# VH-VL binders against Radical S-adenosyl methionine domain-containing protein 1, mitochondrial (RSAD1): the designs that were tried, part 2

Target 1, 237 residues: Radical S-adenosyl methionine domain-containing protein 1, mitochondrial (RSAD1), of Bos taurus (Bovine) (a5d7b1r34to270)
Amino acid sequence: APGSQRAALYVHWPYCEKRCSYCNFNKYIPRGVDEAALRRCLVIEAQTLLRLSGVRRVESVFFGGGTPSLASPHTVAAVLEAVAQAAHLPADSEVTLEANPTSASGSRLAAFGAAGVNRLSIGLQSLDDTELQLLGRTHSARDALQTLAEAQRLFPGRVSVDLMLGLPAQQVGPWLRQLQGLLRCCDDHVSLYQLSLERGTTLFTQVQQGALPAPDPELAAEMYQEGRAVLREAGFR

## First folded at step 13 (VH-VL; from q4 with heavy chain T106K)

Design u5
Fold by ESMFold2, look of step 13:
Parts: sequence; structure tokens; C-alpha cells
Structure u5 (fold): chain C 237 residues (1-237), chain A 122 residues (1-122), chain B 111 residues (1-111)
Amino acid sequence: as target 1 above (237 residues)
Amino acid sequence: QVQLVQSGAEVKKPGASVKVSCKASGYTFTGYWMHWVRQAPGQGLEWVGWIYPKSGGTYYAQKFQGRVTMTRDTSISTAYMELSRLRSDDTAVYYCARWGYSWGFKNAFDIWGRGTLVTVSS
Amino acid sequence: QAVLTQPPSVSGAPGQRVTISCTGSSSNIGADYNVHWYQQLPGTAPKLLIYGNSNRPSGVPDRFSGSKSGTSASLAITGLQAEDEADYYCQSYDESLSGWVFGGGTQLTVL
């Protein structure tokens, strides 16, 4: 009777390598992480959630949140094993892991593949080193491109990337050039998203104190519209 | 039934290349990683690498990087392993194996081809 | 040398119990990676015997069992039968090599 349900599962990894200057998302820099205990908790939570929800079939799993590529491949494997015990997890299910260029070496990406990951979401944010420093990112544009290339060798046609717009002092022309350069490397999905200044972040304080100009929402809207047009012309969504 | 059918034995000279095929039937070919494992005469098993047929993504053991190429043709459910610049110590039975039966690190090589003997002799 | 160490041979009489050890390191079994076991009869391809340390796939008799502790794993075979005469390989993932590794194999002789 009432047990037949299909679902996509989102798994939240709560830790980052370093705190971003622009986001107060529920993220922590790892120090003294007891990953074995967290792994056990994630397994129990996944099994309990699936049991209580009545979900019988999980067709996709997404590992997101902070920086899931900081997780041990054991943790990713354990969650997938638990999902497959509690519900049907088809062999061709899409299993996506968000990765940060600094924690996503080729050998680590291959280990996530061995754990069952078959799609990546790479958090590039920018291909401009000045913008990356502004955002408090730990990777360079060169690191990001190297990670993207390695990810595409391991998961061809199954690597999505993101690019942030609306940064302080950002200009439409240079940003579109950055996007167009990225499209020469991408093989799947590109996400565009706008910076939002959050109270309590380093970036908010710098804008409030006049160290950086406030984002111009009309310029951000223009960037988004023109960026979407570039994506559509190139066959992306 | 679930089955992996490999191409026939090959005899090659040093410096040549060989391409071994592995045709899958009885399951969704693109849903499972395919691994290659070899076994030299009188020796144990040695992992060569994998291909994920859905994407074509590959990963090779370091010993074989630069000499091995794994490909597939999803229209005929067939995986291939090509080994170049052959040496006498590449003489082995080459197996394809499906990585299935479970998930995560509990997953294992649950279906094997019967192997393809590649002999490298001058 | 093989990264997983197995005895080259073991033997036992019909009806007896034998064990086959598989010793790894901190980069594989000791890092809590699972151990799988394969049986290879003469002239045939390997066959999955035990997966995930201790689980039997369908069709494998319950006289085959596996265990793992520390950096080592063990395959136990009780009630030995003549048909069990084969080579046995353990397998794990090795994080230093970022790949799959096998033991050197153990030849089981049923006396």
C-alpha cells in the first residue's frame, strides 16, 4: 500500500575550509573534527528520515552544504550504503558532490568516485584572483581551472560550475569576458548567482565602512541578463 | 543473464598495441563502473583502472598511466582497453569486471569476463 | 611485493576449517576500507565470494565467512569440500595509491 515514494536526497556537510567573507551560511572551519562520529550521525539520520518519510526509492543524492569535498570518502560511502539499505538506490542514480578547488585534487576526486560519486559541482565563484581574494576564497583561478580539468577527465559531461556576479566594483564587460572564457572549458551546467550582502560578514562590514563600493543592483541585473544570453547562445541553460 | 563477453586471445610483438573488448549484456551497461584487472601467468591479480560508461570518465593505476586507454561504445554496450608500447611483462590474462552488487566501499567486482590472454613475444 | 599480504598456500582435510589471512596497512584495511574476497577455480575467472568484509552474495554457501580487525582480514571456510580447492584473493581500496589492491593470492589445497 502506502510505501511507494520517489525522492531526491540532500546531504548537508556542515564544515568549510575557511569562512567566506560574504556568507553567514551554517559553516564551520574544521578543527578537531570527529569525522567517525559525524559519519555515524549522518548514517542514522539518513536511515531515520527515509524510514519516517515512507520514501522507497531515492533516485539522486546531493552532497552539499559547506565544503563536502573536505569529507572523507568513507563518509560519502557510508551515507550511500545507508540510503541503499533503507530504500532502493538504483545503480544509475545521480550522486553529486560539491567540491572546492583546494580540497579537490585528482586523487581525492577519484576516491569520491570510488565511493559512488558520479557528478561534481565545482564552486569556482570567480576566475579572477582579485575577486577570489575579495570573496575570501582559498583557491586561485589557476587552481580552479586545474580542478575543473581534472574533474572533467574523471566525470566528462557531468561537471557543473558556478560563477558569482554583482561583486563590489565588478563591471559587465570584464565579467562577460570571464564567463565566455569559462564556457570554453565547461561541459555541463553553469550557474550564475548574485552576491547578497549579509550582516555579520567581513564583506558587509567593508562595504558599510566605505572600504568597498556598495553593489549596484541595476548593474547586477544587467550582468545576469547578459550572462543568461551568453549561456543560451552557447547552448547552456 | 548478466554476462561480460571478451574478445579472443591476442599475440603481439614488443612495441605493439592491443585493444581488448568486453561486451555487456543482461543489465544497463551505463549504470555501472567497468574495471580492468590483469593476471600474469602464475601470478596474482592486478588492477589496471576503470571507466564509467555513462560519462566515459576513466581513472588508471599509476603504473599504466600513459600506456593504457579505456573507452566504450554505449550503442553496443562494449568497453575497450587498449595497452600500447607492449613489453614481454605485459603478457597476462586481461579481465573486465563490473563494479556492482552494493554501494560505496562495500561495492565489489560482482561480474567478471572470462578473460583475454594477451601474449607479448618477440 | 603485494600491498595486501596473504599466505601463499593453506591446506585442510575435507570437513575441516581453514582460515586465510589478509594483512594490509594503514592506507587500506587499517584506514577502515572494506575487504572483498574472490575465489578463482583453475582455468576460470575470479568469482565474488565475500563483499564488505563479511557479506555473502546470493549463492555463496554459509560455510564461507569473512571478518576484519585492525589492519587484517580473514576468510574462514568450514566443512571443507573438494570443490573449495582454488586460489583466493583479498581486495581493498588503498588511499595512498588511490586505487584497488589485491592480495598475492592463497592456494587452498583440500587433502
Scores: ipSAE 0.522, ipTM 0.787, lowest interface PAE 2.5, mean pLDDT 85
Fold by OpenDDE, look of step 13:
Structure u5 (fold): chain C 237 residues (1-237), chain A 122 residues (1-122), chain B 111 residues (1-111)
Amino acid sequence: as target 1 above (237 residues)
Amino acid sequence: QVQLVQSGAEVKKPGASVKVSCKASGYTFTGYWMHWVRQAPGQGLEWVGWIYPKSGGTYYAQKFQGRVTMTRDTSISTAYMELSRLRSDDTAVYYCARWGYSWGFKNAFDIWGRGTLVTVSS
Amino acid sequence: QAVLTQPPSVSGAPGQRVTISCTGSSSNIGADYNVHWYQQLPGTAPKLLIYGNSNRPSGVPDRFSGSKSGTSASLAITGLQAEDEADYYCQSYDESLSGWVFGGGTQLTVL
């Protein structure tokens, strides 16, 4: 069967510094990562996929998964180089990297730029420290805003931010204020993610044991609807 | 033909500002990072910073932080570098250079302007 | 002064082989960042000569070659010609400085 001539490539980084309380994905948190070996694997995988699929043009590359910002710029660069060897990677291709505030200093973000990244997706999740702690995040709201500021400076108009909703005990009013605050410093894209309690996660256990209240699906729905309205009004897609 | 055309030589006094232009042609201006490199008379090359024309994002060498401003006008495919609070040691030929030819760290400065001499003297 | 160290000058007779070294550190070449080489003829802008350690752009003759090992890189010129007389610069990325760095440059004289 003939392959697709054009494609978007997804590159998966399987490691995180810490497992989020709500995350049930198969992520690894090793103390030591043979990044060189992983780099080789990612390169081979990307090239193999492109060759087998018959893709001749890659229009975008997305580095996601665990915490891609933990990868060295060299690893990111190696993958892009490999992609360019296996297919046409136009200079104006969109190259996006997911980043967590904890691992994304200004200099590190700049280094990813040096590797060829031209768009960032920031896993901010919340602008409330209590919520961030609840989610098992290691960064503070301050850290998040600082990272966002650096990201905006380096990649203005090309920074996406993730915001969660429907957390235990979370209220619509305060959440909307978070969103509105975020929109004052974000000018590209905001993704709203509703929390899903998954078995086997720390957060699930805490709710089950009564340490945390169960999320209110009605409030979550209201947050989503109001949030979308706010985004639309602000000109966001 | 891919080329970068830079503005003419400048003579400035210490403390003044200078703005050098670099007009790109023959390629998609917004698709490539534009770097600036300077060379003092009889000296080596020194990296100043880069701008991504698509977004206008910039990153400068630590040495020039707070003193350099890179901008672009996409409508005329032109990049600008402004250096303020000029000193005598800022006297140099300033080059704009496209970052291209490959991807990742295999990318290099593949296209250079002819340079703009900026002389800072009292 | 320069982050990457080059000999200030090298010389050779026409037809000979010359090499220009570029010595870095664990934060640039040793960190496996690519090395590029530029040729600068007198009174002209630099020209890309080698990219990605050992690749030649179109128009660059095969008598120019680049290599990299450890914390160092090398530019080799075989069949030296009079027109090769120029300054040569190596370039890489330094992760400690979070920026591009150049060698001090090497003046090649053809005897």
Scores: ipSAE 0.667, ipTM 0.872, lowest interface PAE 0.7, mean pLDDT 94
Fold by OpenDDE, fold request of step 17:
Structure u5 (fold): chain C 237 residues (1-237), chain A 122 residues (1-122), chain B 111 residues (1-111)
Amino acid sequence: as target 1 above (237 residues)
Amino acid sequence: QVQLVQSGAEVKKPGASVKVSCKASGYTFTGYWMHWVRQAPGQGLEWVGWIYPKSGGTYYAQKFQGRVTMTRDTSISTAYMELSRLRSDDTAVYYCARWGYSWGFKNAFDIWGRGTLVTVSS
Amino acid sequence: QAVLTQPPSVSGAPGQRVTISCTGSSSNIGADYNVHWYQQLPGTAPKLLIYGNSNRPSGVPDRFSGSKSGTSASLAITGLQAEDEADYYCQSYDESLSGWVFGGGTQLTVL
């Protein structure tokens, strides 16, 4: 008998433009990537997962991993088309794409909309340029705000933002001011992520060698608690 | 049973604004992108822009950027297109069209309104 | 003016086969974006005829077929009937324009 299982599908994009200083995941830096080949792999992977699991209905699709926004809209579309062939994908299904801030125009984000994306998750991480450099990010706070503005124009109320806490030398006061600044222009969801130092990362080495102070877990805890309070007061979460 | 019903013909002077409505029925209005396409008399089809009714998000063709505004009222499943600073070459039949039938770029304009004639003349 | 190029007109006798070409570029059809076709009868709104290069929506006769290769697409109509007299438009997506694009349209006359 055919299965009737429902599920949310996660699509993993394995490439990043640059490895973050804190990231220990198996991610690759694109060097002459054959995107057509990767597209085929992603399609096969999605179809195989759906076939083996017996899933008949996909409730949502999430493009995550490295930097999915580096994929062509055509690649994103191809995966969605393949999913729809293998299982029922309702027209009102949530389709989320993780994106890093960029100075590019809204046309890039609009193209993902054309591909079927209807929700964005922006890896903002920080509104402080020094912190962004510490994290190994290539975008600036200005870029982040610009991306957020474009995203909100295209998908009002459907833009999630990631903000990190517990960075080396980071203080509660300045961090809360970042959060408050972000809330002035955010209209959906803010995710708070505490930094975890992982062996084998650039950031771990810098802390070990004394180039950077070790993160303070007590300050991180305070940031998290105060941050959640601020979010609740502002009507988030 | 799925259909798009558009507002009636409009006659406007150059420099004026026009707002065309498109009421959807027979399907979940918020589940599909709504596009607008126009056709000048005796000419081809030209894409104007889209709105995502669930959020109200919009994106317009560069040609119409700053002059077109797309909105929606989800309570009555109605999309609106307003075009300002009208000129004679804006004279056309304006269509609302649902983007659907599949996924990705395999989606097409599967449902069309009957069109709204907008005439711009001095 | 149209981004995709179609012949202005084609004609055929009842029962014959006609083809309508649609020529794009490396930023649309050549970039492997899907091509769709629409039929527009006189005084009516366009109707979806072919989607995803070669698929027929429900209700569309199998005498209509679509194909795509390189930077071009083609609509073929076999067993031409009087009711097929209409304008036909190809449509795709252009990544350089970040928007949907149409052909100039082809007027089909049944002799």
Scores: ipSAE 0.867, ipTM 0.930, lowest interface PAE 0.5, mean pLDDT 94
Fold by ESMFold2, fold request of step 17:
Parts: sequence; C-alpha cells; structure tokens
Structure u5 (fold): chain C 237 residues (1-237), chain A 122 residues (1-122), chain B 111 residues (1-111)
Amino acid sequence: as target 1 above (237 residues)
Amino acid sequence: QVQLVQSGAEVKKPGASVKVSCKASGYTFTGYWMHWVRQAPGQGLEWVGWIYPKSGGTYYAQKFQGRVTMTRDTSISTAYMELSRLRSDDTAVYYCARWGYSWGFKNAFDIWGRGTLVTVSS
Amino acid sequence: QAVLTQPPSVSGAPGQRVTISCTGSSSNIGADYNVHWYQQLPGTAPKLLIYGNSNRPSGVPDRFSGSKSGTSASLAITGLQAEDEADYYCQSYDESLSGWVFGGGTQLTVL
C-alpha cells in the first residue's frame, strides 16, 4: 500500500496560563500538571503515529497548542528523541517552539535550545497594553519586547512574531505605529492576523451584548492592506 | 572523516585576548551546535558555551559572560572562540566539541577537536 | 567541588570488573537529564564512551556499559584491559546553572 516517506510533525501542548478570550481552540489552564505523565503520552503518541503512518523522514517539528514554553525542556527533548528513533530526523531539521512572553526567560529559552529547539514563535498579539487586556493576555508590551530581544540573541534571524488587527475600537494610525515599532525589533517573520469572532468565546459574547463595539470589517481590510504595504516596504514577505 | 581541526597553541600575556579556531569537515556544519570546553593543566573539564552555526546564536557559561565571544563563518565551516582580558588561571587546553550523535538530551559531545593550548604568563 | 561527584580514582586487575559512580542532584541527574561518559587517554582529547545513560556509540566495546538511577549514574567496565587506563568523566545538564556540567573525573589504574 502507498505510504508517506516525508512529513512535518505538529506536537500539541494542551495547557495555557489562561484561556484566551478570542481563541476557539480547546485549551486548558494548568492545575498541578503531571509533566512526567504528559511526557510519556506525547512520546507514545509520536511513536505510534510515525509507526502507523509509515513516515520514514520528518523534515520539521513544531511544538504548538496552548503555551508550549510551559513544558519542561525534558519533555521537548523526549519527543525529539522519540521521533529520531522512529524515523530519520535530519540534523538540520527546523524545530520550532511557540512561547509566550510571561514564561519565556532567557535561561529557559536556552534550555529549549539544549533540548533541540532552533526557532521560536513568540505570541505578541499586540504592543498596546489595553489591547492585550482585551485579548485576555497575561503579558505586558514591555514583557513582550524583552522576551523578543532575548529570543533574538539566542536564535538570531529565527524568531517569528504576530500582530493582530481588527480588534474592537482599533484604529489604523495607532496600529501602524505598533507595526512600525515592531519592525525595528524584528529579524525574521511577522504575521498579521485579523480577529475573527468565534461563537462560544468571551470576546464574541462581549460584542454581542454590547460591552464592546463590533469590529469594522472595512477598517480591518484597510489595516491589512496598509500593514502589508509597510511589511513589503521594509523587505518582509 | 568527521573531524574538527583547531588552531595551534598560543602564548599570551595577562590582559591580552586570544582567538581559537575550529574547522569542521565531514558533516553539515550548520546542523549541529558547537560547544567549547576547556581543561586547565591537571584539572577536569569545564563548559564554556555554545554557538549554533546556522543562526550564529550563542549562550555562554556565567563564569565567562562578558569575556568570551563565539562566532562562526559558515562559508568555511569554521567556529571561533575569543577570550579577552586573559588571566593566568585561563591557562588551559580549549576544545571545540560537536553536540550531536542523536537528538535532544541523548545528544552528546561526540566529536572533539584535539585542543588548543593557551598559556597565559608574564 | 564539581557539580557531579566522582571518586578521584579506582583500580583493578586485568580481566576484572570496575564501576565508576557519578552522583548529581535534583537539578541535573535527579531532574531526569541524561548522563554521558567520556574517556580521556593521557595527553589526548576526551572521547565519547556512553551517551543517553546507557548507549554505546559505534566502535566502543560492549564491555563498557552505563546506567542511571535516581540522582546517580554508573559506568561499568568488564574484562579490564591495560588500554582502559584513562580518566573518565560523566556529564549532564544542570537546570540551576542553565548549562552543561562535568564530573571531577576518575583516574582508572590497571594493575
């Protein structure tokens, strides 16, 4: 029977510090995490998936989901070790870990490097503290910029960030200033994400109940187009 | 076939700097972290720091922060370690070592250079 | 005052079994970090002997074996030979130092 020889592997970390007000993914806030048990489960799942899929070569690994930077570096290492035992994991494979500014100290990021991580994805979302509070994020803009600087020292040219647009009450001018400020710090990729109101989220309910203004889709489209122009002018794709 | 070739021995005065080179061959230089480890005469092994050649990212042991700089040139597969403001207790053999053989913490220092003796005396 | 504690020396006659201990703490071996062993012949660079607690790289004789339990690790050498006379170092990662740590070394003498 036909089978895959090559794959990219996504590893889902199921816990967050706090459930985001806008996210529709099922995430859990940790309450006494049994890391050793989770580590065993993730290793078994990775080995089982690779065995059943017939994958012989893994080109990249991405640690995502809730807040993977809450995972122990042992857990990240154990998964990579298991993947390498079950398939060929080339030495130059890209290994990305999602991190949040609250839990990502320089020494902790270096420990993920020791575990095999060679690229970071930092969930900034905004550089405006009011917007961060609206989104239910636990970090300040200052924390985000400090974490970005530490990450770039450890993984220069290998740190991705994101910035959200289309938030309630957001305006083009101030948002573009956030983006321009971010580009002075950023050395790799910037993702622009439009807010989508998802049923069952705190943010959807607040807008529906009139506690927050409805997002303006025409304004969001303008922000996206102007943001892309700023990125293109600065040499980003 | 896989090897790390280091620069020759150096004699330096206190306060000077030294730059040791480590040329890799027989493997993909950018695929592995490169570490530096030193050994003073009659003493054990001491970790100095690492560089990831693909990105140029570095991390140094606390004892050496502010005095060590690690760099690389990927076009010639060479890593460098520079130690400044030398003291007599920096006299040691300085090794480069590849962090490899497997993945995660099953990686080990699997390939070592022969070492570069740095002697600091007046 | 190495982070990992090894006996300073051990000895054995040819053909005997010797064991070298490596004792760490809750911030390294006790935090489930792997232990690696290196052999250093006089005047030479260290050579990887055991990785990932118990695995032998290609070319290392099977009379060398490693194990880990709790906060300690052990290197065993059976069928001791004159060529085994060397210094042996254990190595791990330490969370509190955020760095790689070595034992103080054990000098093996073959009698």
Scores: ipSAE 0.472, ipTM 0.759, lowest interface PAE 2.8, mean pLDDT 84

Design u5
Fold by OpenDDE, fold request of step 17:
Structure u5 (fold): chain C 237 residues (1-237), chain A 122 residues (1-122), chain B 111 residues (1-111)
Amino acid sequence: as target 1 above (237 residues)
Amino acid sequence: QVQLVQSGAEVKKPGASVKVSCKASGYTFTGYWMHWVRQAPGQGLEWVGWIYPKSGGTYYAQKFQGRVTMTRDTSISTAYMELSRLRSDDTAVYYCARWGYSWGFKNAFDIWGRGTLVTVSS
Amino acid sequence: QAVLTQPPSVSGAPGQRVTISCTGSSSNIGADYNVHWYQQLPGTAPKLLIYGNSNRPSGVPDRFSGSKSGTSASLAITGLQAEDEADYYCQSYDESLSGWVFGGGTQLTVL
């Protein structure tokens, strides 16, 4: 019915600090981003979308895309304020922010909390430094765990973690050990993502040139199956 | 009606701990951050920290880190602030305050408890 | 010391207009964080008076108004009444401190 439509809102942050070796998405890595301008755009976009769609109630807001944790807390807040102005945003609405360990200090995470974020999705990707380097990540496994710890302190039970599988030269045993290690310090949700080797990416080129072995789809499948079993056994959805 | 009811005044000696309670009613307790703000006698307001009742997550002002602990009991919609290793300059009225009314940084402390006087004296 | 600076006291006669300033810095008001104002009557808890720089909560008379510019904010009270005698605090968020900050408070005396 008009005026009664409910929706979940997705807010896309298009910038990353560094492009991941595997990422083929349209992401920008500009320096000196006019965040004020971007903030205005995001606000307008959100309000326009809500207005045009006739959505009257927003049940959740998700900040994703590149690295939303690069946004200032003020930007995040501005979007939420705009959403609340355009539609009903219940106080208990879920507000999730994707964050990379590199850009997610404890104080910064807390600042996002101040902005209204009440759930975090941590782009951990791996607990192996070699794999992290392979993926083009600038954080270490140690950094990742530290970020996770801070996130969990601030929002216990409301921290999702992303873990990749099916990387070049990756083996099932070591990967499962990573997962098991992660589960010892994770208390909410773990998302398993299988690497997709995409043309135009650094990783694709490296594999094509023989610098790295091609991912083994059979091993990836095994990782996924066993990983899901491990998660299920550990009580994760 | 929406209200926050705080525990009674406390008198403590230096080095002791104090735990102040704040019971919320009239709204969904878990849906709003609960903050604590204190006010020394004749002085201004000072932010202490917040707790997110839904998860129990907390963040404290740097000044109080390691000395303050905020908790909550969702079953009775009650927030707690415990301050340890008390000293004379901790003497203040401690307020619990709901962070609400809007979103983002337009949120403000829209509901306040009546305050709990904590006196630290030898 | 309070992060935000307020005059310690202001005064006015009934019916007059008074203003209370709140001066911050580039890490709070100057960073465009919202400023809120609280009224604290003697012996009572603070009460939200203005939120989001210039918005009045329900029940707050329109003779109270807030504004913000640059690194400063201002609370204006028109038609001053005896019951307005109270302490007034501005409040914002400081990104460098990653926390909420208050002004030192202004005691308003109605003459």
Scores: ipSAE 0.865, ipTM 0.930, lowest interface PAE 0.5, mean pLDDT 94
Fold by ESMFold2, fold request of step 17:
Structure u5 (fold): chain C 237 residues (1-237), chain A 122 residues (1-122), chain B 111 residues (1-111)
Amino acid sequence: as target 1 above (237 residues)
Amino acid sequence: QVQLVQSGAEVKKPGASVKVSCKASGYTFTGYWMHWVRQAPGQGLEWVGWIYPKSGGTYYAQKFQGRVTMTRDTSISTAYMELSRLRSDDTAVYYCARWGYSWGFKNAFDIWGRGTLVTVSS
Amino acid sequence: QAVLTQPPSVSGAPGQRVTISCTGSSSNIGADYNVHWYQQLPGTAPKLLIYGNSNRPSGVPDRFSGSKSGTSASLAITGLQAEDEADYYCQSYDESLSGWVFGGGTQLTVL
């Protein structure tokens, strides 16, 4: 009976659609990507890690990193196949994929379902178009809401979202109204996280040069506290 | 051990609806996607759609969009397919099939129901 | 027209080898999606014969084998036996249709 070591597996996808103005994480923007070669590397890395670690059972798999929804569903499937060959992957394991919002139909999301994904984590970040532009996102608030609705039809009860706070020029009241509006649509989890200005990013430079106001840490703390209160009242974590 | 038991044959008139059931046994019903595939008399296999029993999420082939509804009852490990506004060319054997055996696209239809004949005639 | 193309029939004598082809396109087999094979005996449901291009599930004899190259796949049956007389379907995923697709089927006759 297997079960001597159990783990959750995180799979890092290294590419983004476009470099975000605030993110110091992603060094790779697609240009001439050989996805078949990357797929082979990810498969080898997953199997090698599992073999060397002695893990015999994987309870969940999370596809994160840059923008994993840019990966081919074939690549996601290949990694899951490799994990299942190297360890026990129960048929009802949670398999989560991080996705950016899109205006596309549900066919792309359904293809990830076909590949074995059964939960989505959507990097919504804001429902305000000016804030999205400031963050360097390629989608509108309308695109985000359409993607969220389609995701919830395909993965009911299994879609989480995030909402960013502490952006330059944000105010508590309008931001809380965004959050409250989002909660009327959400069916799983909402994550709140604060913008961190990282050296070497476009946003850091703009604040340093005075083109944008510096984020106010006390205002961000108030947003977080008020946001957590709203989440608790609505029954979220 | 593992099996899918489908409801009996149905005869319907054009314009009516039919609801076919598929009861799973011998495995964890919520752990596998359930698909529906049909076969018209003397013809090949045609995919209709899937349901993920754990969440209730569904996806339908474009040809059936707006006419098919797939549901499930996890308390009795049963999936359902309802096809509405029936036409004579909907006459077929309707199979439920488990998408399993492996992971990803190495999954296959590894367990099939015996099929439910639906005949649409006046 | 089936999305995956199979010959409508093939035949062979007992003990011989037969091959059933399955030709797809750049949106399915040519996009490197797996091919699966099913055997359907008269009056019965399909049964999984080959999965993931070339893998045999438990209980399938090693005289059944599968392969894939480019946009095509092939099922080979060696040592042909009378009970192999059946319809055979290939199956894959098509990303343009966002769905599961089957070949038109091949009727195997054992002479």
Scores: ipSAE 0.421, ipTM 0.748, lowest interface PAE 3.2, mean pLDDT 84

